# VHH binders against q8wuj3r1227to1361: the designs that were tried, part 23

Target 1, 135 residues: q8wuj3r1227to1361
Amino acid sequence: NDFAYIEVDGKKYPSSEDGIQVVVIDGNQGRVVSHTSFRNSILQGIPWQLFNYVATIPDNSIVLMASKGRYVSRGPWTRVLEKLGADRGLKLKEQMAFVGFKGSFRPIWVTLDTEDHKAKIFQVVPIPVVKKKKL
Key: E = the ipSAE of ESMFold2; O = the ipSAE of OpenDDE; V2 = 0.75 times the mean of E and O plus 0.25 times the DockQ between their complexes.

## First folded at step 21 (VHH; framework vhh_7ocj_1)

Design x4 (at its last look DockQ between E and O 0.70; V2 from the best seeds 0.00; counts 0 for: pae E 9.1 > 2)
Fold by ESMFold2, look of step 21:
Structure x4 (fold): chain B 135 residues (1-135), chain A 121 residues (1-121)
Amino acid sequence: as target 1 above (135 residues)
Amino acid sequence: QVQLVESGGGLVQAGGSLRLSCAASGFTFSSYDMAWYRQAPGKQRELVAFIYSKGWTRYGDFVKGRFTISRGNAKNTVYLQMNSLSVEDTAVYYCAAEYIEYSSGKFYDSWGQGTQVTVSS
């Protein structure tokens, strides 16, 4: 419960606070453009800070999330996962890791891993992010 | 005042098709997510289809490619094209609008009153 990080191209983004850590990557150039965390108090209440943050993420952005410790696995904040490509109605467990996308389509690499003990995703994402046609 | 009005329901033979419509007013339609849910008697309400404001879609597993959700933002209308209907699809179908009011931090669901779909045989 005391360790969580997001790693992008070898660089780690740890968090010391329980809750959700978020890293945003520009989908055109592949550069990390922000790293933010959200405490449980934000996730449980009216989550204005989270909603505003997600609203300001530029389109065509890769959005990485990882839980830290005893995070809030329920509540209105979880709807942002669906806006970033998570399946609707999934139940979050005690830990989660997520690779999502803010944009006009849902890439096939959008992935949510949620588990009671640990959650982990390793993924290579093509840059620039483009919509693939079915062949 | 958010208003959602469903239409297009009715009685249809198994294997047939219906197109449901939901006319929306009282909010900025193009900025909000829209959905269709259904509820059969004695059953829980379940998601049929969801369309994000940016246009991509999700479907309940039971849909299996038979239904298509779409939105006409110029007409403030969301549609559900339902093909290959079976008796299991008999239910009241509800239109829903989902949004987050960032200035207040509130999350809202708005619902229509529903339209009955009955599939015979």
Scores: ipSAE 0.006, ipTM 0.311, lowest interface PAE 9.1, mean pLDDT 77
Fold by OpenDDE, look of step 21:
Structure x4 (fold): chain B 135 residues (1-135), chain A 121 residues (1-121)
Amino acid sequence: as target 1 above (135 residues)
Amino acid sequence: QVQLVESGGGLVQAGGSLRLSCAASGFTFSSYDMAWYRQAPGKQRELVAFIYSKGWTRYGDFVKGRFTISRGNAKNTVYLQMNSLSVEDTAVYYCAAEYIEYSSGKFYDSWGQGTQVTVSS
């Protein structure tokens, strides 16, 4: 059974399509403001739909992503993860889970998990999201 | 035409410092993410430092606070200040520019020719 999902504060957001699921959370209030999925066919080539979607995400948003099935793990679309705070130079494997942030800074809690068998992230993100300096 | 021209490389003794510069032209510099990569003989190219168009920075694990990437706003230049250099830092260092145009879905990347950094014991 290929099981993939995103859960926010006890609410699950299912995806029916192989590809990438996205959930957007307002960084100030902590509420889910949107969710969608991108099929493999959209991730292939020039994924303008994904890029456009990400562009419409408001600043100071937490962006959750999870792969479902055999998703397209390579290509230009992966750069969007970096823009949302993922480390550069990482290669995705067969499974991925991602907690990203769209804003003017990179929070410390931004995390990407990529594995061949199971990718999972369990994380508490403080709301509101604020830029913190390391002491 | 997009151009990235690195400078500042050379020979330095272990424990020494170098400052690399990358002069950028032919594109909207402020919209691009900029980066330094390096490639040692027989090794894969690896990220040294990255600075987003929005200003935050990232560094490779090996940097450990020794290097600093920064932007020069007026001169469309990105810098890499390298301190406490070791022999393991010997490599060709490349400047890179990366950009995603969300309106069109296009991805752009460009690379400099590279500059040699050699650290002697």
Scores: ipSAE 0.022, ipTM 0.359, lowest interface PAE 6.1, mean pLDDT 88
ESMFold2 (binder alone), look of step 21: mean pLDDT 84; pTM 0.835

Design x5 (at its last look DockQ between E and O 0.69; V2 from the best seeds 0.00; counts 0 for: pae E 6.8 > 2)
Fold by ESMFold2, look of step 21:
Structure x5 (fold): chain B 135 residues (1-135), chain A 121 residues (1-121)
Amino acid sequence: as target 1 above (135 residues)
Amino acid sequence: QVQLVESGGGLVQAGGSLRLSCAASGFTFSSYDMGWYRQAPGKQRELVAFIYDKGWTRYGDFVKGRFTISRGNAKNTVYLQMNSLSVEDTAVYYCAAEYITYSSGKFYDSWGQGTQVTVSS
């Protein structure tokens, strides 16, 4: 995908690099706290930079991801998406968009869209992010 | 070395309840994702319930709210409370521990020996 961005409350976070963009939002106040990218060369094999970055994300954080261009999305790095609320056993295609959460519960708004040609999510997330009781 | 020991299986009548336990040793329990899988004769092993290191949970579709996974980090034990059991729940239930290292991205899994759950009508 030659055109890729993440938008939060009207502010766009564009990418100049093929790979995965990540935007982290504090779930208490709704502030964007980081924006970073992981190139395709980093994502192949065992991408320790991605794992380390995810490990440093604070609890109660909304995590947005969007692909740019083609990428190889196999291997254990995708396990961290499951820890951010993605479906277990997911199989990523060549494009993806993701709204996830790092914390002690799985919000209902966690969403992954993955396809070979295009992935897009539009989502409203309640702030502050709180655990809802089971029904 | 990681060790997982299941207990609590047995024979129950349909509509009954069982509580499975899995005692874990040989690793930092709070860092692992823990789960229960089951396998009936002639079927593939399937996810029953999973609890992540941060405490949130996921269930197989067939659970339909009947089972609850929990973990006692101070006791290094994961539990599965199974209510409203039916004959279709008859299987060997396995405890699993999963871990991925953040520094290298290596993935590890370990499995218990399994405990039989038999539900009669």
Scores: ipSAE 0.051, ipTM 0.469, lowest interface PAE 6.8, mean pLDDT 76
Fold by OpenDDE, look of step 21:
Structure x5 (fold): chain B 135 residues (1-135), chain A 121 residues (1-121)
Amino acid sequence: as target 1 above (135 residues)
Amino acid sequence: QVQLVESGGGLVQAGGSLRLSCAASGFTFSSYDMGWYRQAPGKQRELVAFIYDKGWTRYGDFVKGRFTISRGNAKNTVYLQMNSLSVEDTAVYYCAAEYITYSSGKFYDSWGQGTQVTVSS
């Protein structure tokens, strides 16, 4: 059994497909506005579907991603993570969990976890998302 | 073909400053990220600074507030203001541009020829 899932404020968003699960949260209100998944065949062969989906995500959105099963850890699709605040040059492993942000700044709470066995992130994100200056 | 032309490199004393410039031409895309990498002799190429199409920036860990990346008024230009330079900053600095075609789902990147930055003690 694959126990991969995304949970937001106590609500679980399961995925039935191996690949990458995505949940989008409105950064102003903190509500889930959309969720979807991308199978390995899409990630590898038709990455434009992921690109287009991400492009349609409104600015100031928190973007959650989690892998299910053995996903395609390499390829052009991984570059979308950088657009959502992931560090450049990271090598993905067999499992991943990601808290990203689509906007005009990179919040400090953006986090990517990648592991061979299990990737997990537990995080509290302040709502509304605001740009904070380092004091 | 996308061409990246770098300028502003050279020799500078420790504690000094340099401003690198990169001008891109041949772009057919409306959205792109630009930035700088560097490679010192015997070391791997590493990220210095990037500025994304949405305007936010990221820096290498070694920058520590010394460098600032910014976009020019002209399209497809990027600057790297480097202050408080040290001998460890000696490297070839490369301009990079990254862009996406959403219709085809392809990422493209281009690199400049590199500009030498030498910091003397």
Scores: ipSAE 0.197, ipTM 0.597, lowest interface PAE 2.3, mean pLDDT 88
ESMFold2 (binder alone), look of step 21: mean pLDDT 79; pTM 0.801

## First folded at step 22 (VHH; framework vhh_7ocj_1)

Design z1 (at its last look DockQ between E and O 0.01; V2 from the best seeds 0.00; counts 0 for: pae O 10.9 > 2, grease 24.6 > 24.2, SAP .697 > .668, placed apart)
Fold by ESMFold2, look of step 22:
Structure z1 (fold): chain B 135 residues (1-135), chain A 121 residues (1-121)
Amino acid sequence: as target 1 above (135 residues)
Amino acid sequence: QVQLVESGGGLVQAGGSLRLSCAASGFTFSSYDMGWYRQAPGKQRELVAFIYSKGWTRYGDFVKGRFTISRGNAKNTVYLQMNSLSVEDTAVYYCAAYYIEYSSGKFTDSWGQGTQVTVSS
């Protein structure tokens, strides 16, 4: 239950500490360009490290997040999920997994899973990521 | 301009209770996440309790069910009910307000001046 990892095209990115793990993928080429963890202690209080990190993510980036541990998916830091495409006003439970997007539009594959004991997403994202003009 | 004013601190015997209040002005109170933090001399500031704008709450591990955060949106006030106080709870307690403006990504935080809580044995 305290397992947390993100897998991209067969490569695993585990975390051994409570908090969130973030993996950033370039939406044009589909390459992982960043893997960063934020400990729960950094997520409490004033989460400047997380906010600055998210602000510097390049546009057209796929952003994956996974939580590990208790009480991580609460507080003001979770509002960045809405910036990355999560539905506004969602109530998070103890665990979360998220496939989001940094950019000027909201792709249909943006997905949030949140549950008390575990959260899991299995997702295929079309590359390159493009804005749909018509359905 | 955001202003936060704490009240309700003071001296209390161990095992006693206090209710802290934080009156807020200068912003749309119901849209902000609110929290109580504390700092004892020589220690780092630590989370006591946090309440999301939609009502979800979070507590520091040391709280162990003794404290309850609440908000009165009609009165622009956030409260901290503190029960079963011990000497380890002695600190300055600060009210804080947090908001992210989603269209710009701007993060805003504001802090009060603090109220002293002293717990004696």
Scores: ipSAE 0.006, ipTM 0.213, lowest interface PAE 9.8, mean pLDDT 75
Fold by OpenDDE, look of step 22:
Structure z1 (fold): chain B 135 residues (1-135), chain A 121 residues (1-121)
Amino acid sequence: as target 1 above (135 residues)
Amino acid sequence: QVQLVESGGGLVQAGGSLRLSCAASGFTFSSYDMGWYRQAPGKQRELVAFIYSKGWTRYGDFVKGRFTISRGNAKNTVYLQMNSLSVEDTAVYYCAAYYIEYSSGKFTDSWGQGTQVTVSS
């Protein structure tokens, strides 16, 4: 019952390790550009691996995160959620699911779900279709 | 330059209804994601309702089926039908648009100046 995964357009990205699963989506074309996970050992202390990873995420990326197992729900790493558009002062619980955004602003579709027993986000994130309006 | 203009706010008695309108102009794309936020005095701005360009909607937890967001004939117009209003709904309501800036290709947002909604007991 601790099964956790991220699904993008029907493709699942499971996580088998306690910690955080991350999937990065190109905000323009909607394809997954990278995915990784961060174990609790990384989340503890100064999670420079996570910070560096997030820093390298291109702007205009949709960032999906999901917890797995008894992940480290506290610590400096949670700041990345704020960086990716989560509200400040959030308190994570036993489970979390997150849809964030790497960019210069906070889209309103950024969502953090924190639950003691489950966290689930069924999120529709629009991928902008570049369609010029004809005058 | 993108501009959002809200209208429809005002004073209403508890249990009453209001319909907010937001008209966007200055867009260079044919479809936009649009929605409503609200901010009460001393509180943080919170999502009320959002409608994606593809028509999917999202509502704040407090809405509880009382509000409905919809688009006008033009995709750059959104409405917020608010029913069963309560004193707790008193706030400044802001229209927001999320889009790609055509000139730069960058994701951006725009906000209206807000419209006051006051619900009296």
Scores: ipSAE 0.005, ipTM 0.237, lowest interface PAE 10.9, mean pLDDT 83
ESMFold2 (binder alone), look of step 22: mean pLDDT 83; pTM 0.832

Design z2 (at its last look DockQ between E and O 0.64; V2 from the best seeds 0.00; counts 0 for: pae E 10.0 > 2, SAP .712 > .668)
Fold by ESMFold2, look of step 22:
Structure z2 (fold): chain B 135 residues (1-135), chain A 121 residues (1-121)
Amino acid sequence: as target 1 above (135 residues)
Amino acid sequence: QVQLVESGGGLVQAGGSLRLSCAASGFTFSDYDMGWYRQAPGKQRELVAFIYSKGWTRYGDFVKGRFTISRGNAKNTVYLQMNSLSVEDTAVYYCAAYTIEYSSGKFYDSWGQGTQVTVSS
């Protein structure tokens, strides 16, 4: 509920503020290459910091996102999810967890879970990322 | 290529009203989210109101129900109705559009030249 984190191969990446957190994993070696969060004040309106962050993610990257607390669940920032493989027009609820991909194709393991009280994903993603699955 | 042109600014007495318009061209208007920002002298630009392509809206906390954003997709225009203006609302008001270049994956904004709103007391 008020506790949110992303875990990759046993290592936890905690959230500190209401909003979303993002973890990027290199799809070639499976290493976490960045972890950052975007508080609600950034997500409102047109969130330039988030857009720039996503634009600089290398191709062939796994992108994990999780909500913390009462996050901004609507707005232009949510189009980032579509760029990372989420279905267009999906409505976010009070909680969100997402496994996405930045690249030229949409892997089958791209997944969004969104619920009012909890959202969680456990996923295995294949490394290197090709047309298979492994996490 | 993208063009946003604001109009409707001017001098108004405190307590008065203005309606700003932003005419848009150079992109598919109905697919994009639109917003109004303002910048007072010596201050940072801040969000006033935002209207999404699906029609729902969001406002900066300082608006407190005084302003209303709307869009006319057939006219490629976004509007900001500003009521109960005070001296603190004096600023240049900018129209903005959220745009994406799908082939490159870049996310960016487009901005108008701004229209001055001056509130006298």
Scores: ipSAE 0.006, ipTM 0.228, lowest interface PAE 10.0, mean pLDDT 75
Fold by OpenDDE, look of step 22:
Structure z2 (fold): chain B 135 residues (1-135), chain A 121 residues (1-121)
Amino acid sequence: as target 1 above (135 residues)
Amino acid sequence: QVQLVESGGGLVQAGGSLRLSCAASGFTFSDYDMGWYRQAPGKQRELVAFIYSKGWTRYGDFVKGRFTISRGNAKNTVYLQMNSLSVEDTAVYYCAAYTIEYSSGKFYDSWGQGTQVTVSS
């Protein structure tokens, strides 16, 4: 009964605890290089563990996030979404799915989906990830 | 230089009230999320209350509506109004400031030295 989950190239990445799940994909090769989760107790207050984790994500990484259960939808941790390309000032809801990017630019495919009952993103990301310029 | 200076702590009887203040300096206050934490002897530091730069609030489970966090942006101060205090609320209370520098992607946090709150029976 998961309203949000992460699946990459047919492989599902489960989460066991309420909070957020994170999957990091190499933007050049498209391989999953890291998978972790942050429970609500970590998300509360100043979530230094999450901040540190995000800080250590290599540039040019695709970062996937999904909520699990009744996750902490408010707090300082949400700013990491902005760091990873989400729009500023956004409010999370009961469920979230996020495709972000850590790098020097914001790809157009960065997407945050929030709904009260579900969040789902069907995302195709070109790999390798490159900055596109329009003439 | 970021500085956080707590005040307002002290001794109070159970059922009483205290108002903690945290004076912030050395940074753009409006860009920081602010919080109060506490640590009792032999216990882990825990969140009491947090307030976003945008004004959203969060409280620890034990607060149960007894405490209120607020921002005084004009004075670069964050407040914690504590009502209906109990002996279990005895702890050192710490002020914290947090922000993300979007240009660099760096996370910053700062802490005060703490103020003692003692609730007697």
Scores: ipSAE 0.017, ipTM 0.266, lowest interface PAE 6.8, mean pLDDT 85
ESMFold2 (binder alone), look of step 22: mean pLDDT 82; pTM 0.828

Design z3 (at its last read DockQ between E and O 0.84; V2 from the best seeds 0.00; counts 0 for: pae E 8.5 > 2)
Fold by OpenDDE, last read:
Structure z3 (fold): chain B 135 residues (1-135), chain A 121 residues (1-121)
Amino acid sequence: as target 1 above (135 residues)
Amino acid sequence: QVQLVESGGGLVQAGGSLRLSCAASGFTFSDYDMGWYRQAPGKQRELVAFIYSKGWTRYGDFVKGRFTISRGNAKNTVYLQMNSLSVEDTAVYYCAAEYIEYSSGRFYDSWGQGTQVTVSS
């Protein structure tokens, strides 16, 4: 298993299980409000645990996700990425990292990196998260 | 019974405009994400525009600001305003509805029958 983690403001959030790691950040204050993971057995089939978790995430939250190991890269669970701002019809590869947003708009900094070797995102998100007008 | 009925398609000259409508029934419209897809002969179906239940939108790369998707929840209708149409925009345009039931982990997808859009040179 490859070492994988999410780091927020110098604090690392590792995972011990293959699957998807999730870190939720309050978009107004910029603090981490929750950290969890979903192993492959949960990602397979009907991902009710993931969906239920996502439903509890408050609006205006930054949602960080990263894969660990040989995660389940296909299935209904990937639709949550789209709901959090990923491109529709996305195709995940062997590794993935994602910076998403739950809210009433899609910030321009929403990013999905998916690669066969290594997926990585290094990003600064301005806090508070605010909706910007398009020119 | 879920129904999606597209309208507004037809023949238009290049540079012209069309406004497509999709009338939805049989479900709680405001809870659904709505979208427009298109399929040209010999090509794969592709996303044109998408509007989530929360109101934010996504567009296909080819749109380039020419199209605008909107929704009228009070009328259970999703719209696609298409401006500056080109011959390459000729296709059957389909309305789609998508819903994730978080409590059960299930999702529901529905499609309209499609409406033909033909852009002449």
Scores: ipSAE 0.629, ipTM 0.821, lowest interface PAE 0.9, mean pLDDT 93
Fold by ESMFold2, look of step 22:
Structure z3 (fold): chain B 135 residues (1-135), chain A 121 residues (1-121)
Amino acid sequence: as target 1 above (135 residues)
Amino acid sequence: QVQLVESGGGLVQAGGSLRLSCAASGFTFSDYDMGWYRQAPGKQRELVAFIYSKGWTRYGDFVKGRFTISRGNAKNTVYLQMNSLSVEDTAVYYCAAEYIEYSSGRFYDSWGQGTQVTVSS
């Protein structure tokens, strides 16, 4: 039983359902715009809810994702992550934490951590908490 | 329906340059991610360069800064500028277009017929 959360500036966004939780942060102000979860059953089918959600994320948004439980998603999901800045040819394992960006460039801070196992096979995967510096 | 037409290939001396173009039709070009792949005889097709609909790019490791992909959305065209060419760059170069249909969660790709690039020593 995995426990997962996303933390932004000290505030935690937990998920009660197995699947992928998503937190969207406005890239201009650094404020959380939405927090949404997608159950494993949605991710295993033809997951239009997930793809539609990603399509509606505003440009210049920081996109945080964390898996809860073991998820199985193949095919188009990796393309969604790539459009948010993940490397092409990525191998998704059964756990994931991701800091991505939707916009006209790929920030150097885009990070994907995906492993079947870390030091402990069912430990909560630390999610990236990121905050852009002021200019 | 979807059509991709490559041009700009040919014979070039080692150390030289070529510019490939891929004219696209039959779809909303600005919504698609575009790329160039190549295939030499006896080898698998491999990624050369990719440019996303929002404008950012990726390159195959072998490119090492020699090639540049760009897109002209007003002209429905993707380009590949190839510099410092060597014999190992000899291949058929293919244009590709990728699209995620968000309402169905399906992934589509389309391919051109390819243009031959031959680098002589």
Scores: ipSAE 0.179, ipTM 0.569, lowest interface PAE 5.0, mean pLDDT 75
ESMFold2 (binder alone), look of step 22: mean pLDDT 85; pTM 0.849
OpenDDE, look of step 22: ipSAE 0.364; ipTM 0.701
ESMFold2, fold request of step 26: ipSAE 0.012, 0.011, 0.073; ipTM 0.328, 0.381, 0.479
ESMFold2 (binder alone), fold request of step 26: mean pLDDT 85, 85, 85; pTM 0.850, 0.851, 0.847
OpenDDE, fold request of step 26: ipSAE 0.310, 0.512, 0.484; ipTM 0.660, 0.775, 0.766
ESMFold2, last read: ipSAE 0.006, 0.013, 0.011; ipTM 0.350, 0.402, 0.363
ESMFold2 (binder alone), last read: mean pLDDT 84, 84, 84; pTM 0.843, 0.844, 0.839
OpenDDE, last read: ipSAE 0.177, 0.597; ipTM 0.579, 0.809

Design z4 (at its last look DockQ between E and O 0.56; V2 from the best seeds 0.00; counts 0 for: pae E 10.5 > 2, grease 30.3 > 24.2, SAP .803 > .668)
Fold by ESMFold2, look of step 22:
Structure z4 (fold): chain B 135 residues (1-135), chain A 121 residues (1-121)
Amino acid sequence: as target 1 above (135 residues)
Amino acid sequence: QVQLVESGGGLVQAGGSLRLSCAASGFTFSYYDMGWYRQAPGKQRELVAFIYSKGWTRYGDFVKGRFTISRGNAKNTVYLQMNSLSVEDTAVYYCAAEYIEYSSGKFTDSWGQGTQVTVSS
């Protein structure tokens, strides 16, 4: 399928352009604070717009990403997923969905799903996002 | 360009502990991430532990909670505390730094020379 959306607490954030859509949620209150799409022309080469966007995301933010259509699945932009908690060494397939986190720790719910024809994640994230200490 | 200096390797008995250090020097205009990889003879280099510039960490599956990576007083030094060592941990341990060159936007990897860790039974 060529449609893609991110849904947060019943609200859908669709994308109509091939590339990557991003939704940022405040980890303290659970409010969506940003929805931005990055089309393939931005993802190719050195995507300064994406790098700067990710760098300016406030700490303690939940970051959702989903691919749409034929997106650029390789290149320097993909390293931002690792900065948001994705495992090293995974290669993106033709579709991806991601629940990540901008902050000083890696929550256990950080998840990447990547498939050739469909990627989907359904997750419940505890709010506020707090580092769970192990004793 | 980042210069990496490793220390703390050596010989240790199984069940013992070692603490590795890696000091980075050089100027950078971007944040950088640092970590440890290891390579035993005849094996491919594998991730041991990595700490991102924002403080979160990841570990190779074989670590199983035995190792802990941390940063020192400045962003330029990282440590690897290795506990409950076994002979399978014998390898050359390499410090690595990953950063974005600001002028080019290129992700760049820098490596130390490596430090030998030998675990005897």
Scores: ipSAE 0.006, ipTM 0.273, lowest interface PAE 10.5, mean pLDDT 75
Fold by OpenDDE, look of step 22:
Structure z4 (fold): chain B 135 residues (1-135), chain A 121 residues (1-121)
Amino acid sequence: as target 1 above (135 residues)
Amino acid sequence: QVQLVESGGGLVQAGGSLRLSCAASGFTFSYYDMGWYRQAPGKQRELVAFIYSKGWTRYGDFVKGRFTISRGNAKNTVYLQMNSLSVEDTAVYYCAAEYIEYSSGKFTDSWGQGTQVTVSS
């Protein structure tokens, strides 16, 4: 059994290969608009496929990521997590789960969970996603 | 080659303000972040403020709302508005850019030459 997976509204999104699974949710409607995976061979080196994919994700998207198997936990690709709102200097572990945001701000609900044995996030995200400022 | 040029440093009295500027050039990759670090004599370099390409920010713990990092209208320009300065803020302030170097596939840091900020009591 995988210790990291993505489920949205009761629907599980499978991943067949070791690497990273990605699910993109429209921040306005709350529906899954795309899902894909990046195997380790892609994550190694300069992961242009991942970079390009992330670049094409529309703004105001919720981006879910989960590791599968022995994924590549190091390398330039990890910077994508920061671009999606993760804190800098993160050190990934054997498993990861990530709820990120593609947009012009970092929502408070952006979360990265890294554990050696499992990673799980129970996340409630308000839809539509809106930037809230405190007066 | 990425180049960073800082400006705006100088001498200021405690309680005063300074605005640092950094202009970056030579980027070949769109995914980059910029920020400010500082190094006081005898101390390690530490993060002051960082701004992601999309605009959200992170600050050092010592900032406590006193400093604000922002991007300018010009390409690859960042500012650091420093208010309520104290003697402890005296340091050389460095502009930094973090990006993936195409040739190596590694995230690389580029640094400016630094600008001296001196806060007098």
Scores: ipSAE 0.020, ipTM 0.458, lowest interface PAE 5.0, mean pLDDT 86
ESMFold2 (binder alone), look of step 22: mean pLDDT 83; pTM 0.833

